# VH-VL binders against Cytochrome c oxidase assembly factor 8 (COA8): the designs that were tried, part 78

Target 1, 167 residues: Cytochrome c oxidase assembly factor 8 (COA8), of Homo sapiens (Human) (q96il0)
Amino acid sequence: APERGAERRDTAPSGVSRFCPPRKSCHDWIGPPDKYSNLRPVHFYIPENESPLEQKLRKLRQETQEWNQQFWANQNLTFSKEKEEFIHSRLKTKGLGLRTESGQKATLNAEEMADFYKEFLSKNFQKHMYYNRDWYKRNFAITFFMGKVALERIWNKLKQKQKKRSN
Key: E = the ipSAE of ESMFold2; O = the ipSAE of OpenDDE; V2 = 0.75 times the mean of E and O plus 0.25 times the DockQ between their complexes.

## First folded at step 12 (VH-VL)

Design ib6 (from i15 with heavy chain P106D; framework fv_belrestotug; at its last look DockQ between E and O 0.36; V2 from the best seeds 0.00; counts 0 for: pae E 6.0 > 2)
Fold by OpenDDE, look of step 12:
Structure ib6 (fold): chain C 167 residues (1-167), chain A 121 residues (1-121), chain B 108 residues (1-108)
Amino acid sequence: as target 1 above (167 residues)
Amino acid sequence: QVQLVQSGAEVKKPGASVKVSCKASGYTFTGYYMHWVRQAPGQGLEWMGVINPSDSRTSYAQKFQGRVTLTRDTSTSTVYMELSSLRSEDTAVYYCAREGFKYDSDHFDYWGQGTTVTVSS
Amino acid sequence: EIVLTQSPGTLSLSPGERATLSCRASQSVSSNYLAWYQQKPGQAPRLLIYGASNRATGIPDRFSGSGSGTDFTLTISRLEPEDFAVYYCQQYGTSPWTFGGGTKVEIK
């Protein structure tokens, strides 16, 4: 039985934007849009005295960002591939040349592409629903940890004020 | 109401050219393909070519390649079919027919009334 | 090129009878992109059926299309006097667009 070669799903390379923020930055930095996902990556600041709770929040934000970058990189790749296949198939079916008289790649107009967009959206509807659900869950968790970190910071400030009054 | 109105009958000599017009009305002219189909006397239907009025892209049947030219005028919503080097065998009724861009409209839903072209010595 | 063969070439029937027209493709027609047209003498073709089985707007329910792949059928359940005409099948799934040779439905 010939081993059906596992179609290497061309996963978009995890091209982490090599944007390096300045070493002395005390803030989160926003990078340029990623070439695959078109999302702007955030470089998270790491405080010198990062609490365990702050670290957990930062890690959760990072994981959520990576998840989001990967999702959209793959989605954009899939979209581009399927769009090209559709255009090629449609031109071939209609007996239209793949190239214009000027040698440019032949394209379809917006109305000719309407079926592609409809089909693509329909096909990916469930995927987008799951994405949205998971996006909300992740953001809820992040928001929850942001609240905890805020409370921790308030508590630490109160303790410091009490210690200064006792001396 | 959608209407395709073609030009009147033509009588041509062998070797001449004929240009038939198809004026569209009642719909967005650039939103549909326009096909040309001919029918020789007592014969079946023969597809000649298609034009996209939005960008003037064309495709022709191999039999007519080099002799047929489809053009459009968006200002008048008119498609033209020019057939050169006419022969007696080109004596036929020529029809324009509309086709939609979408899968659910990819059929020839409206036809012109036809234009009789007679090629005689 | 997809060649469409219609049969019979001529069908002689009386009003009220059932007409069955066949269209056979030389290869499978993609997505059932088959249409049926009616043509009366001196008139342009009129669309009857598209997508093998969809009735065009204003077409009576006595006309029905069926089939898939290479074999398609137009049925007229009860012939009316106005139904005596030539019928053509067409494929529009692959360039070039092609028509069948036609079936003439004539009065017996």
Scores: ipSAE 0.616, ipTM 0.844, lowest interface PAE 1.0, mean pLDDT 91
Fold by ESMFold2, look of step 12:
Structure ib6 (fold): chain C 167 residues (1-167), chain A 121 residues (1-121), chain B 108 residues (1-108)
Amino acid sequence: as target 1 above (167 residues)
Amino acid sequence: QVQLVQSGAEVKKPGASVKVSCKASGYTFTGYYMHWVRQAPGQGLEWMGVINPSDSRTSYAQKFQGRVTLTRDTSTSTVYMELSSLRSEDTAVYYCAREGFKYDSDHFDYWGQGTTVTVSS
Amino acid sequence: EIVLTQSPGTLSLSPGERATLSCRASQSVSSNYLAWYQQKPGQAPRLLIYGASNRATGIPDRFSGSGSGTDFTLTISRLEPEDFAVYYCQQYGTSPWTFGGGTKVEIK
């Protein structure tokens, strides 16, 4: 599975905080890895004066994070189940035990495990293609709204400059 | 360039033990299972057991359980087969064979040259 | 334990003829985990076929395997002088792994 994800893009730039004037203590922050998805969640900063467009961007990033977390949580569970089933099946055909002498779970030899990884990716290729398609669609939408927020902030600065000139 | 090179022929008395070596080269030694197969004169092939060189786990055919011991030395990429309490019917050529892998299929893709063990009173 | 019975015990043929070797299992072989080996005097066995029907690397296309369940066949479409040897089937679907008794293909 590729490691490209919304969590990286959502962190840089710091979404909401990057579109506001410098303030004391404004930032998005990253929590510890989620137990099920292994992804680090972003906890989004909500500024005092969040515009409707800024809110739309933040919600889209939050929704994308939840979607991404759910996909990888499900995929990780499926991977773990299928991996253990594969190991168990192959060890049984050889008459080998499921535990080492030290009590650790037995594994297969590296080449046999490589075959599992290749088959798992092949079996799940369509799901990963849809995930990648949806990831790009969401990333495009997020980038588009980031641009709109940036233009909104430039426009507001220009409007403030024109108001100061007319005063 | 996978090679399995076995130790030389042995002549033993009944009741003794024999230890045959199988030195592997040309591949990642701990990545593949190693099996032992024997062939009595004029007879077919008989599976004796398997070792996983990465962790030393073994499984033996019931006929040999308690008499055969498979071990390995990862520093020399060598598997050893020791057969104890030898009988005249243990006279055979002993082969090491590497288990090859394709997804959902195993097979013996490389064999050692064989080691003749003769048990004679 | 799965017992593999090969027939015939000896197959006397001339070069250029088609050889058909049979291997019958005492119970169904899991996932068609069946291999065929060739052995010449004084040599280790050589893998010909694995998974009942897949040719090993470097094996000529005159060798083919077929069958499933309990009945398996090795076919040599046109015997060459180097093909006169003993052939063994082997199952690797259930421990202990077992071999057939062999079929000797000899020149008539």
Scores: ipSAE 0.046, ipTM 0.572, lowest interface PAE 6.0, mean pLDDT 82
ESMFold2 (binder alone), look of step 12: mean pLDDT 91; pTM 0.912

Design ib8 (from i15 with heavy chain K102R; framework fv_belrestotug; at its last look DockQ between E and O 0.60; V2 from the best seeds 0.00; counts 0 for: pae E 5.4 > 2)
Fold by ESMFold2, look of step 12:
Structure ib8 (fold): chain C 167 residues (1-167), chain A 121 residues (1-121), chain B 108 residues (1-108)
Amino acid sequence: as target 1 above (167 residues)
Amino acid sequence: QVQLVQSGAEVKKPGASVKVSCKASGYTFTGYYMHWVRQAPGQGLEWMGVINPSDSRTSYAQKFQGRVTLTRDTSTSTVYMELSSLRSEDTAVYYCAREGFRYDSPHFDYWGQGTTVTVSS
Amino acid sequence: EIVLTQSPGTLSLSPGERATLSCRASQSVSSNYLAWYQQKPGQAPRLLIYGASNRATGIPDRFSGSGSGTDFTLTISRLEPEDFAVYYCQQYGTSPWTFGGGTKVEIK
């Protein structure tokens, strides 16, 4: 199973609404990290003469970005929500307050927090397994279509070369 | 090796206060909650309260609210239990107990040897 | 406040016999946070079982715990001479933390 950091390198980021590339850009753009997913969005370039194969590749990349952004946004929200619930539950069990005298949120000790992290990983094991499987499948497909687009472009250049010789 | 060593026996008059110490060793003092439990002669165990040594936050059983105070000194790894306005019914052995956890369950894994407090008129 | 009622108050048994100790809670114990302790005269309690069924480190496998909700059981499969003592259950699922009244296991 790939590390989360390594998976982030190869996936489409989020945060598109806060990023404004030039209207006439002929390149993909990478924006700032999305607040919820922590992934950087890619703003995909759409050429005027895009072939059907090139369109398939672009849509697959877009779909993969959307899927990845949603997965990590949901995971981060779930983590934060479950962390707070765990802290509140453990403090309630002891009859301890949820706030210190200064008004700051009360903490659990470090060993107790380690217990939460272990439980969270165990609970989400299968979900991350399916994510990794789907991530590899999507990236394999993207790489395959990138190869097909490259071959199509070579073939088109050969046809243009033949056309010029006929003039 | 985890050890909880309590102060010696005390004899007090009604209306006085007692302060029992519990010195911890063999572990990170601020990483574990400390509880106090007492046992009157011929009676069962009674939970008194808990302190978080990292920030001094406490919770007390209602029966002792207003009479018991738990404090700690992180430099000596020591927890203190002070019980005021003593009555003959407070005659008991007082224990400190560390709250550990394992397999997602807290529990009292180590106990002090106990401190006998006798209140007599 | 959760009241724990232990039964019987006293078990009179011989070495080698099976002991079954009961602990009943006045309401469901959160997360099965229930422990069993052994106490001999003049000594601090010793943890036997926590989380209703988990044996504490160094506790012989003749001790086992079971139960959930409001009904909990400590079983000693074959009593040894050192097992004659008082046994307490304790809940730690809800503040205030409370103990049962105890079951004395004594030699017949």
Scores: ipSAE 0.090, ipTM 0.592, lowest interface PAE 5.4, mean pLDDT 84
Fold by OpenDDE, look of step 12:
Structure ib8 (fold): chain C 167 residues (1-167), chain A 121 residues (1-121), chain B 108 residues (1-108)
Amino acid sequence: as target 1 above (167 residues)
Amino acid sequence: QVQLVQSGAEVKKPGASVKVSCKASGYTFTGYYMHWVRQAPGQGLEWMGVINPSDSRTSYAQKFQGRVTLTRDTSTSTVYMELSSLRSEDTAVYYCAREGFRYDSPHFDYWGQGTTVTVSS
Amino acid sequence: EIVLTQSPGTLSLSPGERATLSCRASQSVSSNYLAWYQQKPGQAPRLLIYGASNRATGIPDRFSGSGSGTDFTLTISRLEPEDFAVYYCQQYGTSPWTFGGGTKVEIK
């Protein structure tokens, strides 16, 4: 029985952007676009006196970011691969060279590429629907926790003002 | 409206060359492949070759390899088919045809009116 | 090279009759890469069907294409006087692109 070579699913390397913000920064930092996802990562600031709610919000934002990075990295890889295969197969069928006279990688005409994009979008429609659903759920949760943190901060400020008036 | 207009009829002697033009209009010239097909009197259709107007890449049927040359002029939206070393068997109507592509299916959606080439002694 | 064999070579029918034209490939052809054309005397070919079964724009419903692998069929459900012509199948799956020899549909 010939061993079906496990097609190594080229998982996009989780290239954690090694962007390190300055240690003294009290703010969130936005990194350069990731090479695979093309999304700009956010480095979240961790306050010294982080509340449990603030920590929960930060973790949720980080998890959502990682999820987004992975999704788009994988989607972009899949798209690039399928696009290349499509171009190669069509050029081969036509008996056309894979390179132009200038040595550039040959492309297909606009109509063929339009059809490819339509097919790709159709094929991935369900995947995008699930992504959008989950994206909204995650963002709703983040927004909810942002509201809680805001209320907590207001309450803490009010308590401090009362204590200063009593002294 | 998409139109392909070919040059007029040609009469040539054996051993000569003929150059047929196909002027395209009504669409983005560089966006579609152009094919050439010939038909001898009372015979079927025969594919000759294809050109990509965007980058001038070509592919030819083996039967015509070395005798046929496809070229394009983007400024005039014109494709040319040159056939050299003409023989009596090259007497045919020559067509340019645009390649359409829908639902992963290439096809010839528009044709020129044809150019009659007669090779006679 | 993929050789397409069309049969019959000539089909003699009356207006209103059903026409069935066959195109057999020497090798398997993807359905996406088979087309049918109509040619009238003194005219350029006209696209009828692409992708074995897709009707081209402006083609009447009486024309239909079917088939897969090596066997493809063009059907004209009810022949009209304007349908008496030569029909060609073509494959796009492998270079060189090839046509069938054609089927002449003539009036009986």
Scores: ipSAE 0.364, ipTM 0.721, lowest interface PAE 1.3, mean pLDDT 89
ESMFold2 (binder alone), look of step 12: mean pLDDT 92; pTM 0.931

Design ib9 (from i15 with heavy chain G31S; framework fv_belrestotug; at its last look DockQ between E and O 0.60; V2 from the best seeds 0.00; counts 0 for: pae E 4.5 > 2)
Fold by ESMFold2, look of step 12:
Structure ib9 (fold): chain C 167 residues (1-167), chain A 121 residues (1-121), chain B 108 residues (1-108)
Amino acid sequence: as target 1 above (167 residues)
Amino acid sequence: QVQLVQSGAEVKKPGASVKVSCKASGYTFTSYYMHWVRQAPGQGLEWMGVINPSDSRTSYAQKFQGRVTLTRDTSTSTVYMELSSLRSEDTAVYYCAREGFKYDSPHFDYWGQGTTVTVSS
Amino acid sequence: EIVLTQSPGTLSLSPGERATLSCRASQSVSSNYLAWYQQKPGQAPRLLIYGASNRATGIPDRFSGSGSGTDFTLTISRLEPEDFAVYYCQQYGTSPWTFGGGTKVEIK
């Protein structure tokens, strides 16, 4: 049986993850895989004294996660839909049934499925090129701001240490 | 090397049944559809039906529906065509043919050598 | 069921001549899934053309296919001695798959 909190996370809405972290958490929380994108969402902790730079980093991470979740949810849906359409078309050409005797959806032979996969990848090549480019741009920006936040925290720690010595 | 080897010639009486085998080698048997095509003496080619060796699903030409049965044995990589209630007009050479799916469309890329079935009293 | 009618039944020509074989379907052939086969006595058919116009691997460029819908043509631009055989068209766009009656190309 799933735990009570897992049941809430397993109750997925259409197209959006519904993960609810513990209320007393003071750290980022990684939830279960989203039903549609198959990606694990991060639920970000918002500290009481978040600096403007820290806020910018958190928002960039949130926006990147949303973009990534939406991209893969859409791609998974498109793949599934086009795969079923391809299977249906090829089976109809041969006069074969769309379902097996047991009621399971019929499949194509491996060589036919290889044909679909090759065509799907070829047709979507440019879209995935742009996704990869945007992915690297976003992750470079996130890494850059993580470095800036780390330096800001080091500087504040040094400033706090100098203040103690002056008192 | 892909090879389809069929069983030997058969002589049958009207009303009997015949079962022709087609043993496949040189490729993954369950990855390709297998068709049966016959040719009566001095006549053209006639498609009989298709089997998917991975799950045994079949489709038959209406002319043969109820008389033809395609089966397979994955352990021996063999397809069988059984034709019942034989008549003299069923005298023909029977071919198995593999359906290739490469190069943008299906087509029969390999054929068995043919099996002569003669129906006479 | 789609009936394929080939014409002529027999085509008597000399080596070096151009052969034109016709195949007419009773209904439009889906996706131009039409093939041409060559068959010599005692042999299984050999695929020449698929998808109405695409030459199969290893088939000389003197063989070409054309047409769409209900009217299809196989052309042999310059007959060679080995090209004298029976030719069949076949549709594979709709079950049941059907063949034409054949065109025999023979030496005049």
Scores: ipSAE 0.180, ipTM 0.621, lowest interface PAE 4.5, mean pLDDT 83
Fold by OpenDDE, look of step 12:
Structure ib9 (fold): chain C 167 residues (1-167), chain A 121 residues (1-121), chain B 108 residues (1-108)
Amino acid sequence: as target 1 above (167 residues)
Amino acid sequence: QVQLVQSGAEVKKPGASVKVSCKASGYTFTSYYMHWVRQAPGQGLEWMGVINPSDSRTSYAQKFQGRVTLTRDTSTSTVYMELSSLRSEDTAVYYCAREGFKYDSPHFDYWGQGTTVTVSS
Amino acid sequence: EIVLTQSPGTLSLSPGERATLSCRASQSVSSNYLAWYQQKPGQAPRLLIYGASNRATGIPDRFSGSGSGTDFTLTISRLEPEDFAVYYCQQYGTSPWTFGGGTKVEIK
């Protein structure tokens, strides 16, 4: 039985954006768009006195960001690969050259490309549905923890005001 | 409405060249490939070649290689087929045909009315 | 080059009868790359079927296409007087693109 060579799914390299914010920043920083996902990474600030709830929120935001980066990096890679294969196969079938007279990579006409995009979207529809579902779940959880952190901060401010009135 | 209008009938001598035009209207000219097909009297259809109007890339059937030249003018939305070194066997009706593409299936969805080329001594 | 052989060369039928036209390819052709055309005398070909089984816009339901691999069929369920014409199959799978020799459907 010939060993079906496991098609190495070219996973997009997890290019951790090496963007390092200034050490003295007390704010979240937005990096440049990642070259694979085209998403701008956020570098989350870590306060010295981070509460357990704040830490949980930060971790959840970071995990959600990483999940988004990986999803879109992989999706963009898949799209680019399938698009290239489609173009190449169609040009070959027509007996047309892969390059223009100017040396540019040849493309297909708008109608063929429109059909490709429709097919690609149809093929990936379920994947996008799952992504959207999980995206909403994650964002709901983040929003919930943001609310908890906000309440905690209000409570702490009220306690400090009471202590200052008692002295 | 999509229309392909070809030039009129041609009578040529052996060894001459003929240039047939196909004017496209009713759609984005550069978005569709244009093919040429000929039909000799009482015979079947024969594919000659294709041109991409967007970048002028061409492909020809081997039988016509070196004798056929496809060109386009984007300003007039016109494709041209030139056939050189004409022979009596080149007497045929020549058609331009637009390539449509739907559901991963190319097809000729619109045709010109045809141009009769007669090669006689 | 893929050679398409159509059979029969001539089909003599009466109006109302069923017509079955065959197109055999010398090599396997993807169903997506097979089309059928109708041609009447003195007219340009008209698209009937694309992708072996998809009816073109404005084509009556009596026309249907089927097949895969090397064997393809055009069926006319009930011949109308306007259906007496020559029918061609065509492949788009490999360059050069080729047509079958045609089947003439004539009135008996």
Scores: ipSAE 0.352, ipTM 0.718, lowest interface PAE 1.3, mean pLDDT 89
ESMFold2 (binder alone), look of step 12: mean pLDDT 91; pTM 0.919

Design ja1 (from j5 with heavy chain T106K; framework fv_ebrasodebart; at its last look DockQ between E and O 0.01; V2 from the best seeds 0.00; counts 0 for: pae E 12.4 > 2, placed apart)
Fold by ESMFold2, look of step 12:
Structure ja1 (fold): chain C 167 residues (1-167), chain A 124 residues (1-124), chain B 108 residues (1-108)
Amino acid sequence: as target 1 above (167 residues)
Amino acid sequence: QIQLVQSGAEVKKPGASVKVSCKASGYTFTSYGISWVRQAPGQGLEWMGWISAYEGNTNYAQKLQGRVTMTTDTSTSTAYMELRSLRSDDTAVYYCARDQLYDFWKGSSPFDYWGQGTLVTVSS
Amino acid sequence: QAVLTQPPSVSVSPGQTASITCSGDKLGDKYAYWYQQKPGQSPVLVMYRDSKRPSGIPERFSASNSGNTATLTISGTQAMDEADYYCQAWDSSEDYVVFGGGTKLTVL
């Protein structure tokens, strides 16, 4: 029964993940790191008596997970594609084939590859700055709502204690 | 710099519970998870479960479901694992390990730093 | 049930290459991780994401993962490499993390 695969997408292949939560669960489930995004998918539990504030927090966490998974899946895919293109371009300039005589992919040495890594980091610096800014905004919002949910739960417990008399 | 320091060894009777602490330092505690892994004497590693220090959500190994509770205290950067209804086959060294959920350049390294281990002996 | 199978022991002479295998159904479709545990010590991550080496791990450690088999390779094996080695992967169907049974590497 392992033949049922994830849905294939024409965009980043995060759907290749094999995460499959139990049919009935009272808890969040955390799957293994997705091979392409390297992030762990979370399947969030939805309790029947979820407050509006708890629902808003859960949806924000879901949206942030989707945003984060997609960003890193796309970034890792772009990295792999540009790395291969760089290698092929440098091999072609040197008059070398794309395969060795044994049929294995030809490679560049570490010094030659260092040029690629530096160029990739420089090219993507601004994109990662915007990602970090958005990550901080999302993290602050999630933390803020976590605090509000915690206070809501404390206040609900205090209402339960209103009838107890102080000695 | 990054360290996970666990509480000391414990001896327990069957049916009791044990709570092991794991104090983290040298990193942002709420940005990672903590996994708990145990090792019976002379045996291999067995994953027990995981807790996110970010939001406190947990995932427990199926074998231990209902007997284990994992919590965190973000003000002290400390994770806790409580195992209830102890049996003699729960005798093991209990490790906490940092679970790196994501690193753009390194990828996921779910158990990159480990605590020193806590021996829990359940004697009948 | 997901099972990661390792040989119980591997022996090697100093300076030789040690090879420790970890077998699992379609393991090459997953990331493999390797941990070293010396007697009386905590495990230490030595390889991650199939073939990547953490900072501080000697270059003589390498790894690969393809098909049903992940392999940890230690070239120029030294006496200090004598330890138990565990592979680790993920099981999304039952338990979230699976360790292999461990391989005791002896350096004679």
Scores: ipSAE 0.000, ipTM 0.495, lowest interface PAE 12.4, mean pLDDT 78
Fold by OpenDDE, look of step 12:
Structure ja1 (fold): chain C 167 residues (1-167), chain A 124 residues (1-124), chain B 108 residues (1-108)
Amino acid sequence: as target 1 above (167 residues)
Amino acid sequence: QIQLVQSGAEVKKPGASVKVSCKASGYTFTSYGISWVRQAPGQGLEWMGWISAYEGNTNYAQKLQGRVTMTTDTSTSTAYMELRSLRSDDTAVYYCARDQLYDFWKGSSPFDYWGQGTLVTVSS
Amino acid sequence: QAVLTQPPSVSVSPGQTASITCSGDKLGDKYAYWYQQKPGQSPVLVMYRDSKRPSGIPERFSASNSGNTATLTISGTQAMDEADYYCQAWDSSEDYVVFGGGTKLTVL
């Protein structure tokens, strides 16, 4: 079995969204898109009487979010680096400058860039497959715990109704 | 095997010119470029410029603009670097290195192969 | 002109891990390359595109690039690893290749 060298994921600097929800909010908040991942972070509400199941669900959602943020931050960075190097190499080959006469960054046309996108996707296909697999696993787990929490809440409501009828 | 073989050591007087050759083998010469890098005694690496072996396009370091000329001969797979108006501070080992043009996706890297270096001494 | 800053020297004992840093403005947004140069020899590419290892380079060589700093790591450093190490990046604004000042790695 070829030892899959652990590609040390160059951790993109976790731009911790400095978005702080209002202290009195009883709801989850969605922040602006993260600078690196372009994903909108969710600030999860923590109830005062959070059950162990609710806490587990919240933690799982948070971990999944962090995982997703890191993945896309790294992927976007890699994409940007490779795209820039590709464009540069092609411009050099064509004898074109890196800047237009107007001082704008020179770019390739859509046809030329199609090759880049095709090859980039091809090279990253396995990575995306693993991402999708893990994404589904994580979301299934989240959904499972959401179901458990829902059942717990129903049970607690029923118990409260029974106590009110007995008094 | 990919190899870059450079010309021998040169001794020049101030104000003279030197032309260093770099013969490439083991790969398609026109699919890559050649970069030149120099290293003064006891100093670091300094990029001098780049030439495309495909079209002959060049880009030179700003410090060497007007004094350096890079050329290629595709028939012999040889790159040349000419440095004019030599000064004492041009005393260095000059390296040619293969520089990537087209094969970004083939896993090749810029400066993946180097020549053995050519010592150019500028002395009065 | 972009400047890449390296420590002038790093010392490590045999079998220990050596770390050589290269600092530059927004270096993490670019690919970093690393070269090994032994005395009287030509530079040899040891790492490319931040963390990729060329064929023939030992697995003990690894690298990362994040923020403003690229790092070359040599695990289980051997006497043969004693050399000068140079980082390199490309300045897209001026189409200029920039080398770091070099780091002398000494294996004690």
Scores: ipSAE 0.623, ipTM 0.833, lowest interface PAE 0.9, mean pLDDT 89
ESMFold2 (binder alone), look of step 12: mean pLDDT 89; pTM 0.927

